# Miniprotein binders against q9bqp7, part 50

Target 1, 240 residues: q9bqp7
Amino acid sequence: VPQNWFPIFNPERSDKPNASDPSVPLKIPLQRNVIPSVTRVLQQTMTKQQVFLLERWKQRMILELGEDGFKEYTSNVFLQGKRFHEALESILSPQETLKERDENLLKSGYIESVQHILKDVSGVRALESAVQHETLNYIGLLDCVAEYQGKLCVIDWKTSEKPKPFIQSTFDNPLQVVAYMGAMNHDTNYSFQVQCGLIVVAYKDGSPAHPHFMDAELCSQYWTKWLLRLEEYTEKKKNQ

## First folded at step 7 (miniprotein)

Design Ha24
Fold by ESMFold2-Fast, scan of step 7:
Order: sequence, then C-alpha cells, then structure tokens
Structure Ha24 (fold): chain B 240 residues (1-240), chain A 91 residues (1-91)
Amino acid sequence: as target 1 above (240 residues)
Amino acid sequence: SAEEKFAEIIEELAKVIEEYLKTGDPELLKKIEELFKEALEIAKELGNERLIELAKLALYEFKDAVETGDPDLMREVLYLLELAVIEAQEK
C-alpha cells in the first residue's frame, strides 16, 4: 500500500458541526464481508517483540495464579472491559435518562478513574459505531467521536490494572485510533472530518485515568505505520 | 427451519460466552468450541457463504482473544455473533 497515496485526512471534509448532522450520536452497525477489521489486522501482525513480551507476561501470570486462575483472571478482564464500554456509551448518550442500573455503573472504579476526562468531553457525534475505509477495504468498530477540550477526536477507552495485562492494548493503541480515523474520514456514512485522537487508560482502583492526546501531526505519523501493518496483513493472507 | 436452528445455536453460543466471561470456567471453553462447530455445520447445510464466513471469523477471533487476553477481540466476537443472528433471521 503506497503510504503517500492514501492520506489519513479527507480534504473534502470539515471538522466543524454541520446543520444537517443528526441531533443524536451516530451508531452505524458493523457490516461484514471478506474484509479485515482493524483489531484483526493488528493482532495478526504483532511484532516479534510484542509476541515475546505477551508470552513472558502469560508465563508469569500462570506461575502466580495457576492455569485455572489465569483463565478466571482473563475472563474477568473481558467482563470489565465490556461493562466499562457499556457504561460509557450510556453516560455519553444525550437522550438517556439515568436509571438505577446506570447509576450503579457510574460508581465502578474504572468510571471513577475517567471522571476528570469526561468533564472535558462534549459534542458527541458517534458512539460504538462502525467505520469502513472505502478504498483500503478495512473495517472497525470505534468507541466514541466527541470534542475533547474543544477538538474533535476519535476517543478510545482502555482499561488497565496492575500489572498491565495486555501489551496489544497499549503498544498498538495509537495505530487502532488512526485506523478508525482514516476509515471514518473516507466512509460515506459520515460527513465530518476527525484530525485528532485520544487514548484514555482507566484504572481499576479509581486512580486518575491517563489521557494520551494525539494531534494531527502525530496521527499522520501513526497512519504511516498503520498502512505498513495493513500491507503486512494483506501479504500474509496472499502467501497463506 | 435451518435458519431458525442456526439463530438459536448462535444465541446459545453468545449466552455461554457471557457465562464464561462471568465465571472463567475452563469447561465452558470446550462447550463454546462445540457450539461453534455445530453452528458451522448448520451454516454449511444452509449453503450460506456469508453465515459460514461470519461463524468461522467469530471462532478464529474467539480463539485469538482467549490466547492473547485481548478484550477488543472478545467484544468483536460478540458483535459478529449478533450480526450472524440478524443475517439468519432476515433472508
């Protein structure tokens, strides 16, 4: 894939609100055919370093928890991640009224962790929404598109606990964000442009989440690396 | 119909995966794999290439999620199963 021929930003689009934009955040359903997802591409093209570090982490955890304990720990990570994203979608949906169940979700450690970030989030335009890059033929399911401190961002919510269990969710997070951004900017279901990214790492103990803001220049740098990963994935599939 | 049977098996599969997420029970992993195999056989019986593709992709991503502990892959698996149910129910 020629990096210089496929820009991340679409010159035909503005990042300003349009009067024709819907009053509620977009939630485009994922449509699947024989094209890869961002998550799949990144998982299938992990570097030797990432594979090595993942294996060392797994070995240490199994030694500490046993095989059954490790599986229980891992299943809990999946559950916590699912619940965290569901809670955030509920909180950020402007037409939802808080119910008793929603109030309970707001009290979790991960939700407490992101409270200071949420104060700076407004103008939500998409939640749990599918994106497809029409030319590069990949798809993704992004968490959120909203203004963070006045800048329109693709926002990716991550959970972490001590020690950080998933090297893929830390190492490749910037690639995931820019892949969603490039797809959305070239997806006919969307009319606006996103030029910034935000990775928010929330902590189980409620300690303040770490925001990692990505400006347009940084997004362009990671976009180049994403295109290389996508090319590697495509070549790997052809070689079977 | 075979379409209704496929949807029922996928819905059971999603339920068992949800149970695995809550309990971490390794025996549920075996049941999940068996349900994936059953869903694939039904999809093949239907001759629906799209359902076969969705079921295979969900299985591959499920195995990779469990192997790597990647919660994003696991969330995508659940989404693929929801999509497969919709595809089966509306021809």
Scores: ipSAE 0.536, ipTM 0.827, lowest interface PAE 1.9, mean pLDDT 82

Design Ha25
Fold by ESMFold2-Fast, scan of step 7:
Structure Ha25 (fold): chain B 240 residues (1-240), chain A 91 residues (1-91)
Amino acid sequence: as target 1 above (240 residues)
Amino acid sequence: SAEEKFAEIIEELAKVIEEYLKTGDPELLKKIEELFKEALEIAKELGNERLIELAKLALMDFKDAVETGDPDLMREVLYLLELAVIEAQEK
């Protein structure tokens, strides 16, 4: 159990729309001093199992592709991830000219992969927006907050070349989602409550994306694990 | 100004990173690290603690992204560089 437990949900908020809420999705820039990001905390506190699996995968890839081939492979992973998120922000924005649109960006296999998920997404409240937890002292850049099948969710878009049909296959992605959720629920730049998460794993070949829905109970379970990772990070930082 | 020079170096760094993402050229990794060091030296000369911190965090994230292949860390690098340009240009 975390030593410094804090609730994920804010009892003063609801998930219901307020008439005064803006009609355009929020895109809050990071306005405070740089403090640890969710991605930094998770990377610095990987479990021994996660480190082992990552290193095994890396060595296998180097064996197959060579060191230069592996670097080319990883650079393409970075490029595709960047393009995928840019395309989704463009597609989900109500303003057609909000971003410079590359037609190739909108016609990638990853975008084809998520079409059936996008049909169930509506009521976009935030896109590529910064969140900060003032009490727990961390920041994040969430991808999207929208209704998925009628439930308000923090939605995180992921790219993968291999199938991820089970939530356990997504490693720390559930922790990332609940970390953003907890921060947003206590961030003064936002007025609503999010209680659900959605991880969408898109595939390069256009095969149907796997959605991993997280209800409030599951989010609470992962929130406790996130608090432990954050506590571990804080302890490591004091010693370095 | 020194702030303008810092912004120019960060913008060049972002351009070289974009080229690395497109080509995977290992020689660009060394150039990227050298540009990060140059930017950090300029930030230190300016005595701007926020620019120093942003440059350090971006460099750490870049090294970790390359080591792990984590695209979320690489997206964070690009975001931190954008913040550094904005911070340097606001007077």
Scores: ipSAE 0.625, ipTM 0.854, lowest interface PAE 1.6, mean pLDDT 85

Design Ha26
Fold by ESMFold2-Fast, scan of step 7:
Parts: sequence; C-alpha cells; structure tokens
Structure Ha26 (fold): chain B 240 residues (1-240), chain A 91 residues (1-91)
Amino acid sequence: as target 1 above (240 residues)
Amino acid sequence: SAEEKFAEIIEELAKVIEEYLKTGDPELLKKIEELFKEALEIAKELGNERLIELAKLALMQFKDAVETGDPDLMREVLYLLELAVIEAQEK
C-alpha cells in the first residue's frame, strides 16, 4: 500500500502544538469492532532473522536454566513488564487516585532507571489508551502520549534484563511507535497531531535508561516499513 | 444472568493468569485454556458478537504470548479481558 495514500500525519489536523482538551480523557477504551492489533501484526510477520534469533535465544535459555527455570523466567518477564507499565501510568497520571493504587510498584530498578527521562516528560495527553486506524483497519494500545523535551511524542516504555536479554527486535520497536502514531492521528477520539516518537529502554538494575528519539522524518521512514508489515499480515489472513 | 456468569468467568480467568505470571506453573496454562473455552461458549450463548471476538482475540494472543515470551502480547490479553468484563456489564 503506497505511503502517500495513507500518510502517517493527518493533513486535516493542525501542526501547531495543540493545548490539552480537558474534556478528552487520558485513557480511551476501544469503542468499535475488534480487529488486528499492532503487536499481533508485528508478531505474525516477524522476519526470518527475528524468528531465528528468538529460537536460538530460547534454546540457550533452556540449556542454562532447564525447562522449569525457563518457564519461571518467562512468567517473571510478563509480571515485571505489567508492573512497570502500571507504575508509569500511576506516576504520569495527574489524578491522585491512580497514584494511590500501589506505592510499592513505584520502587523498582526499572522506575529508578527512567527517572532522568521522566524529568523531561510533561503535558501528558494519553495513558494506556486505545487507538484505531479505521481506514487501515488495525488497533493498538499505546503506552503514553506526552511532551518529551518540548516535543509531543508517542512514548513506548521497554524493559531489558541484563545479562540475558529477552530478544525484542529493535527494528520492530520503531514500527510499533509509528503504527500507534498513525492510528492516533486518524482516530476521531483524538483531536491532536503527533509527529515524534520516543522509545525508552529501562534496565532492571536501575542503570540509566536509553532514550531513542524519533523525529518526523524518521517516523515517516518507519511508517513505510510498517505499511509493508501490515500488508504482509493482511495477505496471510486471506490464506486462512 | 448470563452476562454476570460471563463476567465471573473472565474475572476467574484473569485471576488464574495472574497466578500463572507469578508461578510459571504449566498446569495453570491448561486451566486458562479451559476458562477461555467456557467464556467463549457463554459469549456465543449471549449472541454478543463483540464479546465473541474479544474472547477469541484474547485467546489467540495469550497462546502467542506464551510461545514467544512477548510481554506486550500478554499485557494486551489482560486489557482485552478487562474490556470484555466492561462490555458484559453494559446493558
């Protein structure tokens, strides 16, 4: 599907920094038909290299931890990811009730890791919020939309545990961000335009998180690659 | 009501998934699959297309999350289950 048919930025929306609309909630639930999510599209269209690396990582981990140890490790990765995102939602919410939900969640190495990034984050407009690209027929659950160093960004929080990192494709992280961005820019539940992305990789030991900022040009480049992955997914669905 | 039974099954499902996240017990995976099947049957009995699709997507993503170890897929499973409870409670 040609990028110029489905641009990442909405030409009908202002490029000016829009003020937050107090009537728009930070968390909008999915309101329409259930269709493929960004994460499902990416998982179902992994490259041969990504599949190979994932399988190699699994075998290495099983050899080192045993089958039971691997299962415990994997379930813990899920648990820590869930807790990290819940903590960030609580921290970034302007509502005191959300911040009160669990103070113990705020005390982790991952949260320590992102402290220097959080100092540069303000003007939160969306948290754990659903987006839908009606024209391209996909949905997503984005982590955060806020200003980072004065630029409105789709912000995606990632966890990494050293020395045995889970294999997450660095190539897919930018695709995930631009997919959410394109959906939000064309979702009638939102009124603003997002042109930048930020991927934040947080570390379990509290070492400083790595921010990967994506300007408008970079987002447009990754948008083209996302459209190809979405097309691949759609073709696979036709064969079912 | 059937809507209340659906919400109860989904809440039990979410509870068992939370237990799985904490323990990694493979026996819980079998229980989770069974609860998904029960939820899907109730959704079909209700004739609610949205609940049927939410349950199907959540099950597919749960299976893929467990196979790949992808925490983002697992977080979406939990989101879809919360959404299904909300939809079931709407008259």
Scores: ipSAE 0.618, ipTM 0.846, lowest interface PAE 1.6, mean pLDDT 83

Design Ha27
Fold by ESMFold2-Fast, scan of step 7:
Formats: sequence, structure tokens, C-alpha cells
Structure Ha27 (fold): chain B 240 residues (1-240), chain A 91 residues (1-91)
Amino acid sequence: as target 1 above (240 residues)
Amino acid sequence: SAEEKFAEIIEELAKVIEEYLKTGDPELLKKIEELFKEALEIAKELGNERLIELAKLALMEFKEAVETGDPDLMREVLYLLELAVIEAQEK
């Protein structure tokens, strides 16, 4: 998939706000057509090294916790991730979305972890919103599009326990971000351009979250790698 | 209708998955797989190839999420279930 045929940025779009932009963040629902998602493409095209590292981590966890203990641990990881994303959507939405029960989610260590980053986030344009690349025919569900320190970013929120952040952070987070960015920039449901990415790793104990900012040049470099993964996925799909 | 029955089973499936996320009870994994199979059979009765594809994909990704501990896969499973309900109800 040549990058010169499929650029990440759309020259006909601007990142500047205009009067026709909605005051409420966009939340485009997933399309009814099932086409490969960013998550699926990345899962199905993991490198041998990534597979090895994931399996090694899994075996160590099972050795420590047992098979059932591993399932209980991962179920809690799923729950915390779901709650964290729901809390962030509520915090960043200008609409009154918080209920008495939902307010308890705001007290988590992960939310404490991101407080210093949230102070630098403004101009939210999309939350939990579907993107589709019209030409490359893939979809994604992005977490957030907002200004971070004055730069319009695709923002991806990640949870991590301090003892295990390294293994999780070696997964394809930058590829995920640029895949969403390229899709949004070529999706007719959106009118603006995003050129920067931000991966925010939040910690369970409330330690300050780590922001990984990606400028336009870095995004372009990861876009090339994403196009290779997408091509690999497409080729494997034909052969199975 | 069969469409209403499909939506009902998917909603029950989502509730059991939510219970699994809260409790980590491995016995719920068996019930979840049974509900996925029931949803798939109803989708086949409907003859809706789209619902069959969504149910199969959600089951596959659910198993992969549980096997790998990947929270992004689990969140995608939940979104696929919401999509399946919408698809069934908007026919």
C-alpha cells in the first residue's frame, strides 16, 4: 500500500475551528458494514516478537496467579479500562452526563493519574466516535479528539499498573493512533484535519500519567508502518 | 419476533459479560459462550448474514480478549454487541 497513494493528511482540510463545527463533541456511531477494525488488523498482524513477549507475560502471570487467577486479574483489567474510558467521556463532555452512581468512577486512581493532563486538554471535537477510511476500507472507534497544549490531537487513553507498563506499552499504540487519524482525515462525517497524536498512560496508584506526544512527522512515520500492517492483514485474509 | 428474541439474547449476553467483568467468575465464561451460541442460532434462523458475521466476530474476539487479557479487544466486543442489537432492531 504505497504511502504516496494514501497520505495520512488531507490537503483540503484545516485543524482550525469554524462556525459550522458543533459545540457538542461528535459521537458518530459504528457503521453497520463490518469491515476490519484497527484493533482487529493489529491483533491479526502481530510480529513474532510481539507474540513471544505477550505469551511470556501471560505464562508469568499464570505461574503467579493460576489459570483462574489470571482470568480474574484480566476481568478486573477489563472493568477498570471500561470505567476509566466512561469517566473520561463524562469529564470531557460539555453535556450533563454524570449520575450519582457514575460520580464514584471519578474517584479512581486512574482519574487522579490524568488530572494534570486534563488541565491541558480543551476544544473537544469528538468522543468515543467511529471513523472509517473511505478508500482503505477499515474502521475504528477513537477515544477522543481535542486540543492538547494548543495542538489538535487524536488522544488515546491507556491504563497501566506500574509493575506491568512496559509489556503493554510495546503493543501497537502509535499505530492505533495514526490509523484513527488517517481514517478521520478521510471520513466524510468529519470536516477538520488532525495532524498530532497523544497516548496517555494512566496509573492505578494515581501516580502522574505519562503523555507520549506525536508530532506530524512522527505520525507520518507510523502511518507508513500502519499501511504495511493493513496490507499484511489484507493478504492473510485472501489466503485463509 | 425473531429479531426481538435476538436483541433480547444479546442484551442478556451483555449483562452476563458485565457480571464477569465485575466478579471474574470463571463459571460465567461457560454461560457467556452458551449465550453466544444461542445468538448465533437465532441469527441463522433469521437468515441475516450480517448478524451471523457480527455474532461470530464478537465470540472470536471475546475468546481472544480473555486469552490475551487485552482490554481493547474486550471493549470492541462490547461495541460489536451494541451494533448487533441496533442492526437487529432497524430491519
Scores: ipSAE 0.474, ipTM 0.798, lowest interface PAE 2.5, mean pLDDT 83

Design Ha28
Fold by ESMFold2-Fast, scan of step 7:
Structure Ha28 (fold): chain B 240 residues (1-240), chain A 91 residues (1-91)
Amino acid sequence: as target 1 above (240 residues)
Amino acid sequence: SAEEKFAEIIEELAKVIEEYLKTGDPELLKKIEELFKEALEIAKELGNERLIELAKLALMEFKSAVETGDPDLMREVLYLLELAVIEAQEK
């Protein structure tokens, strides 16, 4: 049990649409001083197993591609991820601000991969938007908040080289999703409640993406694990 | 002013990082490191602890992103640089 436990859901909020909700998806910039980000906390508190697997993958790639080849490969991974998220933001925004679209962004294999999932996505509330947990003092940059099959979700888009048919294969992605969810539910810039998560793993070759839906109970379970990682990060910084 | 020079260096840094993402050119990594060092020196001259923290955090995350290949860390680097520009302009 985390020492400073705090609930993921806000009992004063509803997941139902409100008349005061903006018609344009929210895109909030960070509004306060430097505090730890979700991705930084997770990176700094990786398990020994995660570190070992990452190093084994890196070593294998460097042996195959060389040091410069590995850097070129990883820069391409960054570029493809950035383009994928830009394309999804463009596709999911109903605004005239996104009327002009780069056709190349919309034609990638990753975008083809997620088509069957996008058909079930509607009611977009936020895109590429900052969240801040004012009580627990962490920030995040979430990809998307929208209804998936009628349920309001924090949606996280991932690219992968290999199939990830099980949620366990996504490692810290569930923690990332619930961290964003808990922050949004307690962030004054947002007025609604999110109780579900969705991790979508897209494939470069256009193979159908794997959706990993997280109901409220599963989100609550991962939330406890996120609080422990946040506590570990805070303690680690204090002891330096 | 030093504030204007800081913002200019950070904006150039963000553009060079985006160019690195497009090309994978290792020479750009050297330029990125030089721009981070220049930004930190200016932030130190300004005596603004927030700008120093933001620049240091962005550099640390940039190094981690390059070492791990984590695209979320790289996206946060660009986010932190945008925040640094905003902070420099507001106070």
Scores: ipSAE 0.347, ipTM 0.711, lowest interface PAE 3.1, mean pLDDT 83

Design Ha29
Fold by ESMFold2-Fast, scan of step 7:
Structure Ha29 (fold): chain B 240 residues (1-240), chain A 91 residues (1-91)
Amino acid sequence: as target 1 above (240 residues)
Amino acid sequence: SAEEKFAEIIEELAKVIEEYLKTGDPELLKKIEELFKEALEIAKELGNERLIELAKLALMEFKDAVDTGDPDLMREVLYLLELAVIEAQEK
C-alpha cells in the first residue's frame, strides 16, 4: 500500500490550539487488543547492517565482561531507563505530588542532564500514554507530548553512555517518534495534531543532553521509512 | 481459582523481573522464564486464548530485550504483564 494513502498528518485535525484543550495531561492505558507495537516492529525488521552492528557490539561486550557481566550491564541499562522515565513523568505531571523517597530519583545525573531541555518544555498534553493507529493497526507507548520552544512535539527521552550529538547516531529513534506521531494523529482518543518530534538523549554523568528536533518535513521523510518497516513486519508475519 | 492463581504468578513474575533489574543477577533469568512458563500453563488450563497470547508475547519480548539490551522492549514487557493481570481479573 502506497505511503501517500497513509499520511502522517490527519487532514481532519487542526494544528491550531483550542481553548477547550485539556489542561491535565492524558494518560491513555494500553488497550486490551494486543497488536504489533512500534518497538516490536522495529526490533523484528532491523536492517542487515543494524543486526551486524548489534552482534559485533554484543560479542565485544561479552568478550570484555563475560556473559554474566553482559547481563548485569544490560540490567543496569533497563533500571536506569525505567527510573529516568518515572522521574520525568513525575516532574512533568502537574497532578503528581512529590514524595521524599522520590527525591533521590530526581537528583540522578540523567535528570541533571535534561534540566536545560525541561526549561523549554511547557503545555504538557500527554504522559506515558498509549497510541493506536486505527487504520494501520499498530500501537505504541509514547513518553510525552508537549510544547518544546513553542512547538507541539512528541518527545522521546533516551539514556546513553556515549555522546549522541547527531540524529543519525540515534538509529531507529526517529522512526519510533514518527510512528507514535502518526498513530496519535489518527487515534480517536486524541483530538490534537502533532507535527514535530523531539528526541532527547540524556547522559548519566550529567553532561548536557542532546536535543534532536524534527520539523514537519523531516518527520514526513522518516514516516515514509517507518511505513516500509511496518510493511516488512506484516509480510514476515504472513510468511510465519 | 485459576484466574486468581494466574494473577498471582504474573505479579510474582513482575517482582522477580524488578529484582533482576536491580541486582543484575543472571540466575534470576532462569526463574523468570520458569514463571512465564507456569503462567502460560495456567492460561492454557483456563482455555483463555487471550491470556495465552499475552503470556507468549511477553516472554518473547522479555527474551529479545535481554538479548539486545533494548530498554523499550523491557518497558513493554512490564506493560504486557499489567495488561495480563487486568484481563485475568475481569474474567
Scores: ipSAE 0.587, ipTM 0.826, lowest interface PAE 1.7, mean pLDDT 84

Design Ha3
Fold by ESMFold2-Fast, scan of step 7:
Structure Ha3 (fold): chain B 240 residues (1-240), chain A 91 residues (1-91)
Amino acid sequence: as target 1 above (240 residues)
Amino acid sequence: SAEEKFAEIIEELAKVIEEYLLTGDPELLKKIEELFKEALEIAKELGNERLIELAKLALMEFKDAVETGDPDLMREVLYLLELAVIEAQEK
């Protein structure tokens, strides 16, 4: 009987806390080896449809704002995303110093957007932490690993100006989450098992964020799709 | 030293990227590309293959981030630059 040689879950691991686990959330620095990141693999294997939609959006924005206006717009997207993630790391860190330093970041519309999600987040185990899949040889930088409504999740925070009420609206975000999950479950720097994912889409105007919870079955389905994207990336690199 | 010069260029590069994020000034994009190329040139002079690959990857991801508007790519660029400084400081 054929077996799946690259499972997302590690049967030798548990999601239960261990007495030897660190009391402070893990923040593993990026690995010294230069190998493809999850984000790069996904970017390099976009479908023809995704490429077409992105280019159409870009040309439309340039027509409306001009070349310089488009660059100003995208720089602001980067700034807001960076500030949002810094604020969340501060909020979720048990360290007083980080919360105090980032006071100015705590009052953005994006932070207001996620308040109802944050009240259900506890047991933070990793923040802004590097993961590496040791056999599949890819890396990632995950945002957060914590319990959401009692379930241990890889949590990915996203900013959006447009509503994303359906998981299908989040493009490759589910693939990104399961890629991080599979890497962490097989990374010797981590000792626990994660079986669930959560994509949180926050809004600039403070409208309630949309949480997209992914149970173990859904994660397994997206893991199969991630493996195909990784294979496509690897084949593309062999050919040039 | 070349190692010290590399670290200084990467730190300047990070500052200019932060300034670009804050202001959106398109002229800073040209300066950022020049600093990336200068850092890559220094890495080649050092003969450190890891620094060469990190600088190349960071430049490629920076260009992709600016072209696509992907904030996750931009955050990875900043982490790659931090890693490059650490590598340059290794004995």
Scores: ipSAE 0.535, ipTM 0.828, lowest interface PAE 2.0, mean pLDDT 83

Design Ha30
Fold by ESMFold2-Fast, scan of step 7:
Structure Ha30 (fold): chain B 240 residues (1-240), chain A 91 residues (1-91)
Amino acid sequence: as target 1 above (240 residues)
Amino acid sequence: SAEEKFAEIIEELAKVIEEYLKTGDPELLKKIEELFKEALEIAKELGNERLIELAKLALMEFKDAVLTGDPDLMREVLYLLELAVIEAQEK
């Protein structure tokens, strides 16, 4: 289907640990010229249906909360998302980070929500780390690479509350995960292979988070859809 | 130096964005736009293509984040700003 097809998995790599693997989770900064990010590609290639649903949600929220209330709500969504990811990085890293903000960050309902998922997470290999696909020319900033129930996964942490502002991001979350996976599997800064994904949806009220596990077959299916979105982005940019 | 001024403006920009996240104050959006503009002018004066690219991308993603309410885009903006400070200080 896509004209510029490329495999998601790298046959030269293994998901098993080896002696050259780092003892501390990787946190690779973007090292080369910035090229389109996964989040930007997905944002710029939203389907008409996704745009329509997002606009309907926004109009409903504005009607309910008012213009200022909607802005306050949206800014709080950004704040909670930022704090949630900072707390998770702190929890999963052996290094002491976020010392001055640890108390407030670790007491959120979102962190309570993911406790049962975190018990099944081990062998952290990367945290808040940049990935680049040199052949397909895109970059990403992945949340976490770790074993979930014994399987090495790209793990993406999501926050959710009612009403949900994540209609389009929830719809595209699997594409985001496989895009990071494909990039990492072909990025020279990494030596291992990831074949599984995990999307964890955490809730503000502390209700148990929902894990959405993606096996290798499902990842391959979403990878084809990601390649189509990337192709659409590339064509759209050429026409601008 | 101009590199130090760039880093200072980007650090202020990140703080103003953090304040916007806490308050939702629309007036802060105007200050954010002006700080992005100031940072971009300093990057151009430095002739550093990397810093120009990072500043432009961060601004575009900030606008997209505000338009869509996507927290992942906003987190990426903050990461790009942190990276811009590091790049300015290392070169």
Scores: ipSAE 0.514, ipTM 0.794, lowest interface PAE 1.9, mean pLDDT 83

Design Ha31
Fold by ESMFold2-Fast, scan of step 7:
Structure Ha31 (fold): chain B 240 residues (1-240), chain A 91 residues (1-91)
Amino acid sequence: as target 1 above (240 residues)
Amino acid sequence: SAEEKFAEIIEELAKVIEEYLKTGDPELLKKIEELFKEALEIAKELGNERLIELAKLALMEFKDAVWTGDPDLMREVLYLLELAVIEAQEK
């Protein structure tokens, strides 16, 4: 379908707080519909170059760590990612809605890495919240929607082992962010407009995280690429 | 009930996945696949198309997460399993 028929931004919405909006961040549960997720669409439509680079990275890691060492490394990446997101949700949630915080979770190098970013984050509107684009038929689970340096952003938290970033997450991260943004802007569970994105890459050793800010123009450019990936996914599924 | 048995298997599956994340033990990957197959068989016996689809989707995404090493996809798998338990309990 033509990209210009499916805009990323909803002209009927504002990025300003509405008096009727909840005082606590939204956490919409994932829709109980087996439609494709953003992460699945991106994985199923990886380019030949992305597949080649992923396989090459895996082969190099296996040579360096051994097969069992690589499996341990990969499982630890999953574990650290899960813990990092749980810690961030805890930190950004209002005290009154917080479960007892795990001190060890809050002391990770990844959390130290993002401290300078967190001081510029305020006005949290959504945390670990599901989004669905009913017209384009995809769903996602976004990390955070909040103001970063005064601009309302879809914020995506990423972990990386210094000096080598995680290949797949870094390559499609902008597409992931704009897909969540477009879905949220057209999801009836939300009333506000998001026009900016932020990808935050945190480091295990506590080195300062790298923020990658995406303004409205950049988001629009990546939205076009996301629509092409979504179209590719839809065509691929018809031919299975 | 079969719904309770389904929920129990999914809860065990989530537990084994969490153990795999902590240990990286490849034997746990085999057990995870077995538990997915058990859950899918129970869902088929129940004739609940939504549970069948959720179990299939979670298994496919689990395999993709392990292949790509994508932590976001693995987090989505855990979320799908939580949804499957809730769906089964809403008899």
Scores: ipSAE 0.389, ipTM 0.764, lowest interface PAE 2.7, mean pLDDT 82

Design Ha32
Fold by ESMFold2-Fast, scan of step 7:
Structure Ha32 (fold): chain B 240 residues (1-240), chain A 91 residues (1-91)
Amino acid sequence: as target 1 above (240 residues)
Amino acid sequence: SAEEKFAEIIEELAKVIEEYLKTGDPELLKKIEELFKEALEIAKELGNERLIELAKLALMEFKDAVESGDPDLMREVLYLLELAVIEAQEK
């Protein structure tokens, strides 16, 4: 048994619920020195196949749109993603915290895409909240912690132009989710235990979003892969 | 004060990035890079290692986000800029 291997779940967190019926979900800001984020670790440790596919996609887009057109395209992807997450935070927040500008956000195709998923979401515990793994020294910004079909999940909202009906099509998204989960379970700012993950891929045209539910066993499998990526990142930094 | 100047530059940087997201105007990328350089210079003058690290990380992640089209990296950039303002203002 490796001495430096760490569990995703924290058994001490299952002993006691934190607060009775909180009216506002947690939104914790990061308070410690700069350390790597989940997104940066994954970006810096992409496989050769992932790098190849990304470069081929970029090259094809630039051929079709030109350099400036590609930058306009990607800026729109950023904008739509930001608005989608803002709309979801607004929808999932208690009624008293809803923003006035929500009317236009709630009419987007991406929001239409997730309506059938949102019907199964309740008991929101955290929204747009920072997590830090105190022992492994990485941070993340998670989208949502809530019950999905009665199970407490880290929920990650994704936008896509192409269908993603299989979890294998979401690349590193499962690793991102379990990294947030492991961090939250070992972060002193949180008192609850999360054992499940959910990746929701929403579509611009309003076609039904694809949910990819990850039970505790699947999360444990992806956690092992995340630990390898984190180790690879740490090794790369020492060798540069 | 230098801390106030740093916060003001970061706030302007965040606004220019927001404008870039809305318009897709590639000329704004030059202004964004200039504002990052200005923020980094002020952080160095302050001798604040934390602000230097935050500014450098935000710039690297901004470049990676633009290059890859990764919206998660872009959201992290905006978050890092908010952290930089807080660090500059908090005691």
Scores: ipSAE 0.444, ipTM 0.774, lowest interface PAE 2.5, mean pLDDT 82

Design Ha33
Fold by ESMFold2-Fast, scan of step 7:
Structure Ha33 (fold): chain B 240 residues (1-240), chain A 91 residues (1-91)
Amino acid sequence: as target 1 above (240 residues)
Amino acid sequence: SAEEKFAEIIEELAKVIEEYLKTGDPELLKKIEELFKEALEIAKELGNERLIELAKLALMEFKDAVELGDPDLMREVLYLLELAVIEAQEK
């Protein structure tokens, strides 16, 4: 049980569509405070097992590709991830300028992979937007907030070379999603309540993406685990 | 001005990172680290704590992203650099 417990959901907010909700998705920039990001907190509090598995994978890749080959491989992972998120922001944004977008950006296998998911996505409320939890002192950069099959979700887009058919295969991704959710629900730059999450794992070969939907109960369970990771991070910083 | 110099160095840093993402050239990693160090020194000259913290966080996240192969950290790095340019140009 976290010592500094705080609720994930905000009783002052509704998850239902509001007539005053903007027609253009929100893209809030990070405000005045610079504090730890969700991704940094998770990286600094990895379990011994996570560190071991990551190091084993890295050693195997270096054996196969060499040191320089591994760096080239890793840089391509970054490039593909960046382009995938740029393409999704473009597809989900209502801006006219998107008519003239780079056609290659839209023809990747990753975009083909998510087509069946995108058919179920509507009511986009935020894209590539900063969230800040002033009380718990962390920031995040969320990918998307939209309705998936009629439910308002924090949606996190992931690229993967390996199949991820189970949510347990996505490691800390559920913690990322609920951390963004809790921050957004208590961030004054937003007015709505998000109670569900969605992790979408896309594949380069165009095979169907795996959606991992998280209902309110599951989000609450992962929220407790996120609070423990945040507490661990904060405690480590006090002792350094 | 020192603010203009800071923005120029960060913009150059972002371009070199983009080139690294496209080519995977490990030699660019050395140039990236040098540009981060130069940006930090300029931020310290300016005495702007926000710019110092943004540059430090971006450098730490860049190193972690490269070591761990984490594309989310790399995207955050690019975002932090964009924020640093905006902050430096705000009067």
Scores: ipSAE 0.606, ipTM 0.842, lowest interface PAE 1.7, mean pLDDT 84

